# Ledger of designs, part 32: VHH binders against BTB/POZ domain-containing protein 2 (btb2)

Target 1, 284 residues: BTB/POZ domain-containing protein 2 (btb2), of Schizosaccharomyces pombe (o74778)
Amino acid sequence: MSMNSSTEISQEPSIMKPVSSISSFVFNAGFLQGTFSDTTLIIKGETYHLHALFLGRSPVLLQKLIENNPKGDVHYTIEVETEDPYVTKESCLFVLSTLYCDSPRIPAEVNVCSVLAVSDLLGLDTLAFEASSLIEKSIRPETMESVIRFLDPNFEGLERLKMGMYPRFTSGLFNKAIQVMYNTLVSNWNTEYARLLCNLPFEVIKDLLESDKLTVGASSMARYKLANEIVKMRASFRKQNHIEGKGDESVVLAFDEGSRGIQLVHIAPGAESRRKIWKATSVR
Key: E = the ipSAE of ESMFold2; O = the ipSAE of OpenDDE; V2 = 0.75 times the mean of E and O plus 0.25 times the DockQ between their complexes.

## First folded at step 20 (VHH; framework vhh_6qgx_2)

Design aa3 (from z4 with S31D; at its last fold request DockQ between E and O 0.60; V2 from the best seeds 0.73)
Fold by ESMFold2, look of step 20:
Structure aa3 (fold): chain B 284 residues (1-284), chain A 125 residues (1-125)
Amino acid sequence: as target 1 above (284 residues)
Amino acid sequence: QVQLVESGGGLVQAGGSLRLSCAASGFTLDDYVIAWFRRAPGKEREFVAAITGRTGYTFYTDSVRGRFTISRDHAKNTVSLQMNSLRPEDTAVYYCAAGKPSYWEAIRSGEYDYWGQGTRVTVSA
């Protein structure tokens, strides 16, 4: 196409004009411009001028259309309430646009986590699973913190991490993230993973660093050194951010059934707890 | 005659603000998506922002989200781009375009029917 072509459609006489393709008309005139819209949809205070026929392809919106059709009313007004910060205006526009298409796909410019959130909200399972698959494929050292925060935005801990905020679609993503960490931790612990490792629950750090799946040099001394550096980094982080009441963390060598390994130990607040942990460590 | 007329370009210091305007004549914006594109010297034209004429839905490229605001005025048949917190890398010729995208990616692709002549924005360090 060129700027010189702006009037070429009108240069030759035509007995008839072609109609727009169904898909072009539905997307542009229908979705984008709201031509003949019969529904006002409200999500998080944002208004969308849409069509009940297409919205009915969402099980959630179909039910609301059925429930909110007052006698004799030819215009629908329906609302979907949510406080989910991942539900954004642009993600709603994209997901709603898929109701006007046969074979939508998630383009690179759209926030895939937000697409998952809106797809879950509207009961669009296929799109939500596609979004989850894209998140899984995107898990790398530079994206890891964003993925973990998406799974547990309120720092609830391991059980939330395992399920995520959308369990039907996000269960298992944490395990995938941990598998990537096993392969990338040693090269990234003090760079891409530094802040993430400071914010992860102790039980996650303990499981990660004690696991045979994590390869750290040829000896338990290499693993011990790495674990101490991470524990030290976490302690400095708590001090810099004035985080108190979490107790202390340490690393000890564990010489159990003929193996040379490590154990990460949490020393609860209080002198009695520290004394008990110290004595148990000394027995090893 | 269908025409898009741009205005508001100029020279501004980094951190400053500028407001671009695009006036349509010969048609109503209600049936079109109106977009701003920009071309820096030696670069390809890139999408900046778009607004749907009738419904007012807005779209932004990542680098301008939160800094630029696209808006429309039905009475004046115009679209504006408010550009805040300008950076030297925002220096470009800015083009207004109007079209009827038929799929999601077309909103950003530059497949627009009508184009203005462009207005130059220069952001000095």
Scores: ipSAE 0.750, ipTM 0.915, lowest interface PAE 0.8, mean pLDDT 86
Fold by OpenDDE, fold request of step 21:
Structure aa3 (fold): chain B 284 residues (1-284), chain A 125 residues (1-125)
Amino acid sequence: as target 1 above (284 residues)
Amino acid sequence: QVQLVESGGGLVQAGGSLRLSCAASGFTLDDYVIAWFRRAPGKEREFVAAITGRTGYTFYTDSVRGRFTISRDHAKNTVSLQMNSLRPEDTAVYYCAAGKPSYWEAIRSGEYDYWGQGTRVTVSA
């Protein structure tokens, strides 16, 4: 009769670690639990139970609080309207939580693009710049498409890409992305960049492939071959997706003052492929 | 005595659904963050979802977003995890925890005051 001494692991009552700091208390009791909340904030149909004194750290929210100053009422109801798809409940929670913190850091688990969007919405410039910096640091072949889509979800054009959706904070990100592409295109054009290259505007592709900054082997022929493969890939993509009216793209070898280069040419729909031998007129 | 008791685990086929429940006794969940964690065989415990007791704010790990829904029943003093579109990789022992996170990362770190015994979820291929 082996007495299986069930060692009752006496779960020692986990002594509630005393809230060791004001910051801890403010975060837990204030933000998470909404203790003594005097402000109802609504963003995209979601309700947040917050505190006017903390929300005043946001210029946008402060303005809303002032405008909605209750005639003796102790409770504020404010709404921030947005249709920005990058504004999510999770990103709102995080960004709002930062108003209850002394020195907020953006954790790796939080979507940085969404943080930037919400920060911009609420006028939190410091946090927005931090988010932008993190996005810039995250640019690599595996993240390139997501970053570019964040700048211009519809691939409307080069100018939109250059500015991004939040020009104050996203200007320059495209240039950084392109710099990374100059160095990584040869190895990733038919893998990580394939879909992106198919969706980018012709102007962007042209600038990318014609650039002297693009690291393609020492041979003009190597550049030509790469460009031609990308043009073919794009053409195939358009066919497969029934994208009509964009015309055709072609690559030509160009000779300028003894240097061999390439030129991408756009052929408008219906334009007879007159092989215009584009005489590279030496723009003196 | 403070206790968390999980229920609702079981065997389910891929694509199926389960609803886990965490029932608290001896204390109210209103002042706590309630979280679900899971531990797969041979893996470390990982965060799944959390809900604030009073405000009802929800947090999810990316891998379960859109498939899992955490909710609270104040009257019953329970938290539920509706798990839809289950995958074999969701196979784990699921634990309910209650605590008072003091900073953002603490919500996911497993620094909770009370833990349940866990309920086993097995998703077959």
Scores: ipSAE 0.857, ipTM 0.952, lowest interface PAE 0.5, mean pLDDT 90
ESMFold2 (binder alone), look of step 20: mean pLDDT 86; pTM 0.878
OpenDDE, look of step 20: ipSAE 0.840; ipTM 0.944
ESMFold2, fold request of step 21: ipSAE 0.703, 0.678, 0.680; ipTM 0.902, 0.894, 0.897
ESMFold2 (binder alone), fold request of step 21: mean pLDDT 85, 85, 85; pTM 0.872, 0.871, 0.870
OpenDDE, fold request of step 21: ipSAE 0.851, 0.854; ipTM 0.955, 0.953

Design aa4 (from z4 with R108Y; at its last read DockQ between E and O 0.49; V2 from the best seeds 0.71)
Fold by ESMFold2, look of step 20:
Structure aa4 (fold): chain B 284 residues (1-284), chain A 125 residues (1-125)
Amino acid sequence: as target 1 above (284 residues)
Amino acid sequence: QVQLVESGGGLVQAGGSLRLSCAASGFTLDSYVIAWFRRAPGKEREFVAAITGRTGYTFYTDSVRGRFTISRDHAKNTVSLQMNSLRPEDTAVYYCAAGKPSYWEAIYSGEYDYWGQGTRVTVSA
């Protein structure tokens, strides 16, 4: 006749619902809903209602919080200025959410380049390095152009390519991209790599096509033909897009180097547009 | 009792627009993430867009970004999905859902607590 809680636990009246975990409450009520938010953060005109305690895990945001409330219990309003097109609303939401997590991971669905950009902006080095690692692992023919554009969005040239726009995290990605190209160029030069090859600096094209690391057929003639097709493609691209002042490019046979068999030559504006093949072989 | 009711579905030509609405009763939006999912015939249900009820943060799947806009109206306790530049592949039953995601990926998953009955959207070629 007497009953206790051990026999009807699922039907016991007044059983309190489990308290949400700290991590669940912090993410949902805190980050997503802004419950008890004390900070208005503005990035590129977008507003985020957040918490100074968690934002303080960003060295950049911590400094701004200290500067904007040296003494007091007032609401913080802080702004982070940037013109970086890779800093997007979606990437800001993701990166800011990681300040509310103990061990955040970058999901496959987010734009990793944008995560790197926002992580750099906010001084989140661990997340930026993780993003850089994911970019490196994503380097394939179908992603190559987007990776190269991310490294040098303004077409500044080789020195920018080597460093990228976030040098602490992007230095070396270009070298990894080139290593992938050595194994994939022959199959992709006129398809996935066509536009990329037209936009790469001449010295990159020269080093790529002259390298012993690139295998092209069984003879120097196969490499010569490929190099000529690429040079022709680049010239057509410049003409179609009205790109001036780059001079001419040509390919010559280089018999004194034997194994690679070719030399790419840049002819500056105002110089002869072609070199005699046999004479050019003796240069270098 | 918590209830979600969708409206605004219909037939539209490619390039046209529709506005879906999700009315919530039995709770307020302030504690929930409200999402739209869609299910095309013969396919799995997929995420379309979500909005946080209190802060108004928005999330979109790639195929709709720039074409669809999710918004909320606290006074009416509703969430709307404005769908512009519609394509035949947008044809589906659209479902409104509400939940409290505990981590980033949960925003995009179909593990929401409450679901509406759905509203059909048909986009003619």
Scores: ipSAE 0.723, ipTM 0.907, lowest interface PAE 0.8, mean pLDDT 86
Fold by OpenDDE, last read:
Structure aa4 (fold): chain B 284 residues (1-284), chain A 125 residues (1-125)
Amino acid sequence: as target 1 above (284 residues)
Amino acid sequence: QVQLVESGGGLVQAGGSLRLSCAASGFTLDSYVIAWFRRAPGKEREFVAAITGRTGYTFYTDSVRGRFTISRDHAKNTVSLQMNSLRPEDTAVYYCAAGKPSYWEAIYSGEYDYWGQGTRVTVSA
């Protein structure tokens, strides 16, 4: 008596759930759930189960797909290598999700710098430009240090700051940041900008403080006073952090034909403070 | 009947750990996004973490990143939230939810189809 246990496959009544829009379906079933995924993508050791058709929207991924499927295999395995610290799992998920969408928006919950990094990595120029634009719009005294650090984490110099880590997209951000600083330095130099000013290269500080665009008021003396305070702050910072070998910084009043300004001077370590009285050589 | 049941809540000291569990019955979590939300006293419900049922993609709110870990057990049809380094600010009723988000922001917005009854987490100072 062979009890044929008819496993009644309880056919859950196919309540014809309203056919989700194609966009909803592609995002949910496609991206989130990886339904019928034909591509394994690896980025920084993380695996993503994706679809080659959508990945083709990335020039970088398209090239990799072409290169890795010479035999016409059904499944693709591609790896994108990067050491970029701004490339994160979260930013990768978001940026990859945009390949499944018509007009993605960068949400507030995602780090825009990381979005830029991943977009650059995957050759998604439109998204990268959008991210760059958002970064630019976010430049305020409170965000200034983070933006500048994103451009040049090690404060290597003015040229690095000008280009940033992603020159195609970050070029110009420094100039925008400096413009904001010209207008806000007086109110923020010893608060929001204090750490930043202490870490910036001397050349950047010099350009900033000597610039006619810097709003300090109508008095050259006010500019001198501000510059002197910043120089003192920087000196104190170097002392406290045992930063040696950078020399000393000083502010001098400069007289040019018709205008009074300031000049920041760097004194090399060991250079005898010869009080070079900068005699205004009257260029006859 | 589709049901989500939370467990693992309780009283814990600051710096302590708890593990919450969400068990699904009547359906499989494989085709869903499973999320944890929390509601603190006098506050609105907020997103904590989510995991995709099949691909295992994880999402976290910034305040819990590095402290909380969401994971899925396929065999048990459960999702867990390991909460480490708990803070008084983590005190809330924690809810498990399952849904099929149709766009990115929906993962975080609470547009989920099924909800549990919640489990209370209290972190003492």
Scores: ipSAE 0.861, ipTM 0.957, lowest interface PAE 0.5, mean pLDDT 90
ESMFold2 (binder alone), look of step 20: mean pLDDT 86; pTM 0.879
OpenDDE, look of step 20: ipSAE 0.822; ipTM 0.940
ESMFold2, fold request of step 21: ipSAE 0.697, 0.681, 0.675; ipTM 0.904, 0.897, 0.896
ESMFold2 (binder alone), fold request of step 21: mean pLDDT 87, 86, 86; pTM 0.885, 0.882, 0.882
OpenDDE, fold request of step 21: ipSAE 0.841, 0.853, 0.850; ipTM 0.955, 0.954, 0.949
ESMFold2, last read: ipSAE 0.698, 0.701, 0.708; ipTM 0.903, 0.905, 0.907
ESMFold2 (binder alone), last read: mean pLDDT 86, 86, 86; pTM 0.880, 0.883, 0.881
OpenDDE, last read: ipSAE 0.855, 0.844; ipTM 0.952, 0.956

Design aa5 (from z4 with V33I R54H; at its last look DockQ between E and O 0.53; V2 from the best seeds 0.68)
Fold by OpenDDE, look of step 20:
Structure aa5 (fold): chain B 284 residues (1-284), chain A 125 residues (1-125)
Amino acid sequence: as target 1 above (284 residues)
Amino acid sequence: QVQLVESGGGLVQAGGSLRLSCAASGFTLDSYIIAWFRRAPGKEREFVAAITGHTGYTFYTDSVRGRFTISRDHAKNTVSLQMNSLRPEDTAVYYCAAGKPSYWEAIRSGEYDYWGQGTRVTVSA
């Protein structure tokens, strides 16, 4: 008496809402659920179960797929190495999900700087440009510090700020930020922004304050006064934070052929502050 | 009958911890994304965290990142939310939801197929 244990396959009522579109299906079943995944992607120790067909939309991943399939394996294992701190699991998930979508929008809840980082890493130029554009649009006095930190986290210098962390996409962002800084300095300077100016490299401050674009009351004296206040603020900041070895900063009035300007000068530690009226030699 | 049942809510002091559990009956969670939402008094429902079935991807709202951890037990057909370093602003009724989002924003929008009745979390100052 062979008890045929009919394993009742409990057909879970898959209320499969009719997937109305292929895009919905590939996003849900493909990306989220990893159904029939043929590719293991590793980024910064995180594992993603994806599909080679969709990953081929990334030139970087496509190249890796080609390189890693010498034997015609059914399953791909790809690793993308990066030390970029802006590459996060969340940003990777979002950017990778865009490979499964047509014309994805960057949601407000996703860090746009991280999207830019991952997009650059994976060679997704369109998405990277979109992220860059959003960063540009987000530049305000209140957000300016975060943008500057994104461009140069260590405040290494003016050239680094001008290029940013991703030169192809971040070049020019600093110039936009600088314009916002000019407007802020002229119209609504607040002590809340003092920290930003105190943390910026001397060369950046020099560039900012010496620029002819900085019009403070159309007076050279007003400009001088503002610059001098900023220099004093920076000096105070250095003292309060025990920042040694950076020397002193000073503002001088410069007379060029027909125009009155200002110059910021750096005084090396131990150099006698001789009030040398530096003749602005016209660097031809 | 398909049902989601939340448990683990209660009163806790600021800085304390709670572990919420969501148990599914009548269906398996493996083919769904499971999310936690919360509704504070006088506020709208907001997304807290989500976890995928097979892939194990996790999503968090910014305010809970680093403090909350969502996890899944396939064998028990449950999802848990470990809440550490609780704050008064975390006070809410917490709801478990299961769904199949068709686009990125849907993960956080609350467009889920099944909902629990909720469990109350109160964080005292």
Scores: ipSAE 0.795, ipTM 0.934, lowest interface PAE 0.6, mean pLDDT 86
Fold by ESMFold2, look of step 20:
Structure aa5 (fold): chain B 284 residues (1-284), chain A 125 residues (1-125)
Amino acid sequence: as target 1 above (284 residues)
Amino acid sequence: QVQLVESGGGLVQAGGSLRLSCAASGFTLDSYIIAWFRRAPGKEREFVAAITGHTGYTFYTDSVRGRFTISRDHAKNTVSLQMNSLRPEDTAVYYCAAGKPSYWEAIRSGEYDYWGQGTRVTVSA
């Protein structure tokens, strides 16, 4: 005795319009359009219309919002001052946008060095470390000069190269770049690396060319030839660009070295004219 | 009826200038991001520039930064692209698009809601 109902019930679902996702609304209406913005943020003369709630995810901006407690006016005006040339309008827009997102990613379209600079400025350590990691992964002959210039934009020398301009995030990048150079120098010294090698401090060139980690042919003569070509290239660069007062560089064979057998020598300006000046001492 | 209509294309000598316009009807620019894309002969469509309707934030592809300027006119409900120092490589059909990007990469993507039919720019050597 089974009984099937022949009655069909047609139900129309409740008609409602779906709300936009929170992430879509926050990014578009909030960040891009400034809907209900309560904060005017100024960085390097550029103005951004943003929201204290989201800006508070930056430790630097949070502190400025806390210190700026306006009475009778609920709108914040805060300023972050910098002369850093890597802090650009587009990099600021990108980094500020990450405060409106969960788990933001650095896209290929943005300048990663500038992202690191702005992230450091705003105290966004996770994003700055991610930017540094991307820079490290990008180190190759084609990018080497750009990476080295980012570490030492003013040609201050080895100590700056070791740390970079943002030491918490850039320390160690130079060592990684040198490791890549050991494997790529012979094939790239007169092409991708030509201008870079002309601008590197002598101490770096010396350590690079004398190192056991660099393999050049089967004999010390191949290494001697390469080192001489690089020293000549550096001298020509200084002459062509009217760079004076840097002294001379040369390469000699070093008979005390096993298979590596060379030494790079720097003769400082006026070294041959120096003399020892006696300081009188007396017993009384 | 929502529409975007481009104008201002034409033939110009290298080093010259052109100003493209995108007129919007059926909606206000303040609710949208307006972007210009271009398609060169035999190539894929690429992002050129964008501007946010209300805040006025601007975005540019690297090859045009410093040469092209995107701007908006709320009274006329238009977005313009001033193109200076034009090069033969800028030859393309230029398209205006409007949308509501929900993440950073979407600003440069072709997933905009509304598109114009394009205006041709030819830069002779």
Scores: ipSAE 0.654, ipTM 0.880, lowest interface PAE 1.2, mean pLDDT 86
ESMFold2 (binder alone), look of step 20: mean pLDDT 85; pTM 0.871

Design aa6 (from z4 with S31D R54H; at its last read DockQ between E and O 0.81; V2 from the best seeds 0.77)
Fold by ESMFold2, look of step 20:
Structure aa6 (fold): chain B 284 residues (1-284), chain A 125 residues (1-125)
Amino acid sequence: as target 1 above (284 residues)
Amino acid sequence: QVQLVESGGGLVQAGGSLRLSCAASGFTLDDYVIAWFRRAPGKEREFVAAITGHTGYTFYTDSVRGRFTISRDHAKNTVSLQMNSLRPEDTAVYYCAAGKPSYWEAIRSGEYDYWGQGTRVTVSA
């Protein structure tokens, strides 16, 4: 029962306590308690009682402080507007706290994607790059879906995936994720990657499965079987979720230049009568 | 004499609710961060939630976010933890603590100045 120990406040005035370090006092009395706060900052309906001197370390907040000069009032009221779902109140608290610190670090318990979102919102480039680096280092089968979702939360497609929602900091993360997938797809396609593969754009699935960077067994038949399983899984997903109008997908054996013994084909709605593909009826 | 006293623990069915209270005597909580920690049988103490005394900023561990709500009553000099949608894994002794964290990670650490004696919460399946 280690938590049952009581500590008491000393009421002995005979010894003056040492002055807290500037950093400790600024963090606790300043940031956490708002002592001498001169600014009301509003983000997504949440209110923060803070200090213009420290907020001015954010280029975005500095500009708002300058633009919002009091008319004979010494108190600032500034608002940062956003609809970004990754901007959360705890992530705002963390990122705002870094303005009150020298050399802050992103601890393991905070959501790094949300830290990146808030850092971008407040123009804190160093922190945003640090967050992006941590996301990149965290890319593995267990986190892949959350990373891809973060890059393209609204399912906009390949061009969004390539840049992410914060292009200055997230450009290139998708390419890193794909490199990890080349080494992990075969072992994870029906487990950790199942939902992810169902939601990825067809052209991503096609490039991934046709790529010479992906190794699937010793024969084109192994790759053909895997590709068919994934296409089947995607079709079942569309049916279960009533996703219509996307046409059909299929896999054919192909030995054309630039292919790896298979070709994934997308058949647009209504195209079946005009442009048919010949599927292999036997294996040679 | 300064003291933190927890109350409101008990036995509750899974899916049920409890409200814990932490009352301070001999000092005001305005300049402190007030936190709840818990210790399950055979496990290490873990952070649950915290609130800053003056500004009212709130912090939660992931497993309780959306289910637990920490709040402060300035008039009564108390902090409450409303626990909804309780699960068997929430079974623990819950401790109230007060301190002055000097950096972000300290909010969730056990480096608090004052601790209560704890209140037992049992969530039956």
Scores: ipSAE 0.722, ipTM 0.902, lowest interface PAE 0.9, mean pLDDT 86
Fold by OpenDDE, last read:
Structure aa6 (fold): chain B 284 residues (1-284), chain A 125 residues (1-125)
Amino acid sequence: as target 1 above (284 residues)
Amino acid sequence: QVQLVESGGGLVQAGGSLRLSCAASGFTLDDYVIAWFRRAPGKEREFVAAITGHTGYTFYTDSVRGRFTISRDHAKNTVSLQMNSLRPEDTAVYYCAAGKPSYWEAIRSGEYDYWGQGTRVTVSA
């Protein structure tokens, strides 16, 4: 009587691995791993293995895809050329990853200026505007120099500052920066703003210090004193850095009908300091 | 059994270099994101660097950018972290992790499936 011990193979219920959400799958398998990638994208010598379907969300990339596949090839090779120093590998990865997401947020760890640059490059206007908004919100005495540098990295002057490097998105940032400075200059001019004030164009300094929006206190004399200290600081900076040919700057008390103000004056190099007592000609 | 094993830790002087290695057994790293984390004494675990197994995309924390380089050896099924210009602040136990992040922030958050036991790095002043 051979007891056939029927080993009941307890079929452990195949725990169906929870099907990952489409968003998770698209991000991980699609973007990170490049599974079944049909597109090689090159930006600044870096290669990305991506999917044309998702890249079509960028108008710039869509156009390139259309232009580069006239024969209906299964694999796309596209290159986006740029010399923009704010376009980095990390920012490209992030911005490209957003094409695989519904509503991406810009993380704090990613450089928002670089995100703006790449977004502009790829025609991702919504993301570019978001980046611009974040930059605007980040404007503080501690960040002011970096923001101004981002707007005019080559020190081209006031017009560049006003527009920035990405005019569609950076126009207005300078004005916001100036507004913050109106309220914070008195407390920060010789600390957080010291270097910035030394590097800003004379026209900007003039507008800033002569503005009624600048909070210096109720006294024209206080404004004069502040302006004079800043002018001295700038002069010292020019001397220390052997910056020649820019002339001298001076502050004059100005009397207009009913209000006392200041005027910043630029003295051209070689102009004999004729003490011209600038009589406030009453423009009738 | 799936296992990650770290190696290459040790004592080094400030300004020196170390190369950490993470070896995977029981699975291929090709389908994973491989990350290095570190935990300094009395501090929380922090993200250091990551690399995607197939595409080779790299991610770094700001404090190590330009000093550390993460790389993958497909043939050996390993990931390495070259650490140059080491600082006392880099002193920590370094952990290797492998996972499949589902969103961007997950790459740095520590949501990984597999972890090594860690290797100690000590940077003397």
Scores: ipSAE 0.856, ipTM 0.951, lowest interface PAE 0.5, mean pLDDT 90
ESMFold2 (binder alone), look of step 20: mean pLDDT 85; pTM 0.866
OpenDDE, look of step 20: ipSAE 0.776; ipTM 0.920
ESMFold2, fold request of step 21: ipSAE 0.667, 0.680, 0.659; ipTM 0.892, 0.896, 0.892
ESMFold2 (binder alone), fold request of step 21: mean pLDDT 83, 83, 83; pTM 0.854, 0.852, 0.856
OpenDDE, fold request of step 21: ipSAE 0.834, 0.845, 0.847; ipTM 0.947, 0.948, 0.949
ESMFold2, last read: ipSAE 0.660, 0.655, 0.656; ipTM 0.889, 0.887, 0.888
ESMFold2 (binder alone), last read: mean pLDDT 83, 83, 83; pTM 0.852, 0.855, 0.854
OpenDDE, last read: ipSAE 0.848, 0.797; ipTM 0.948, 0.937

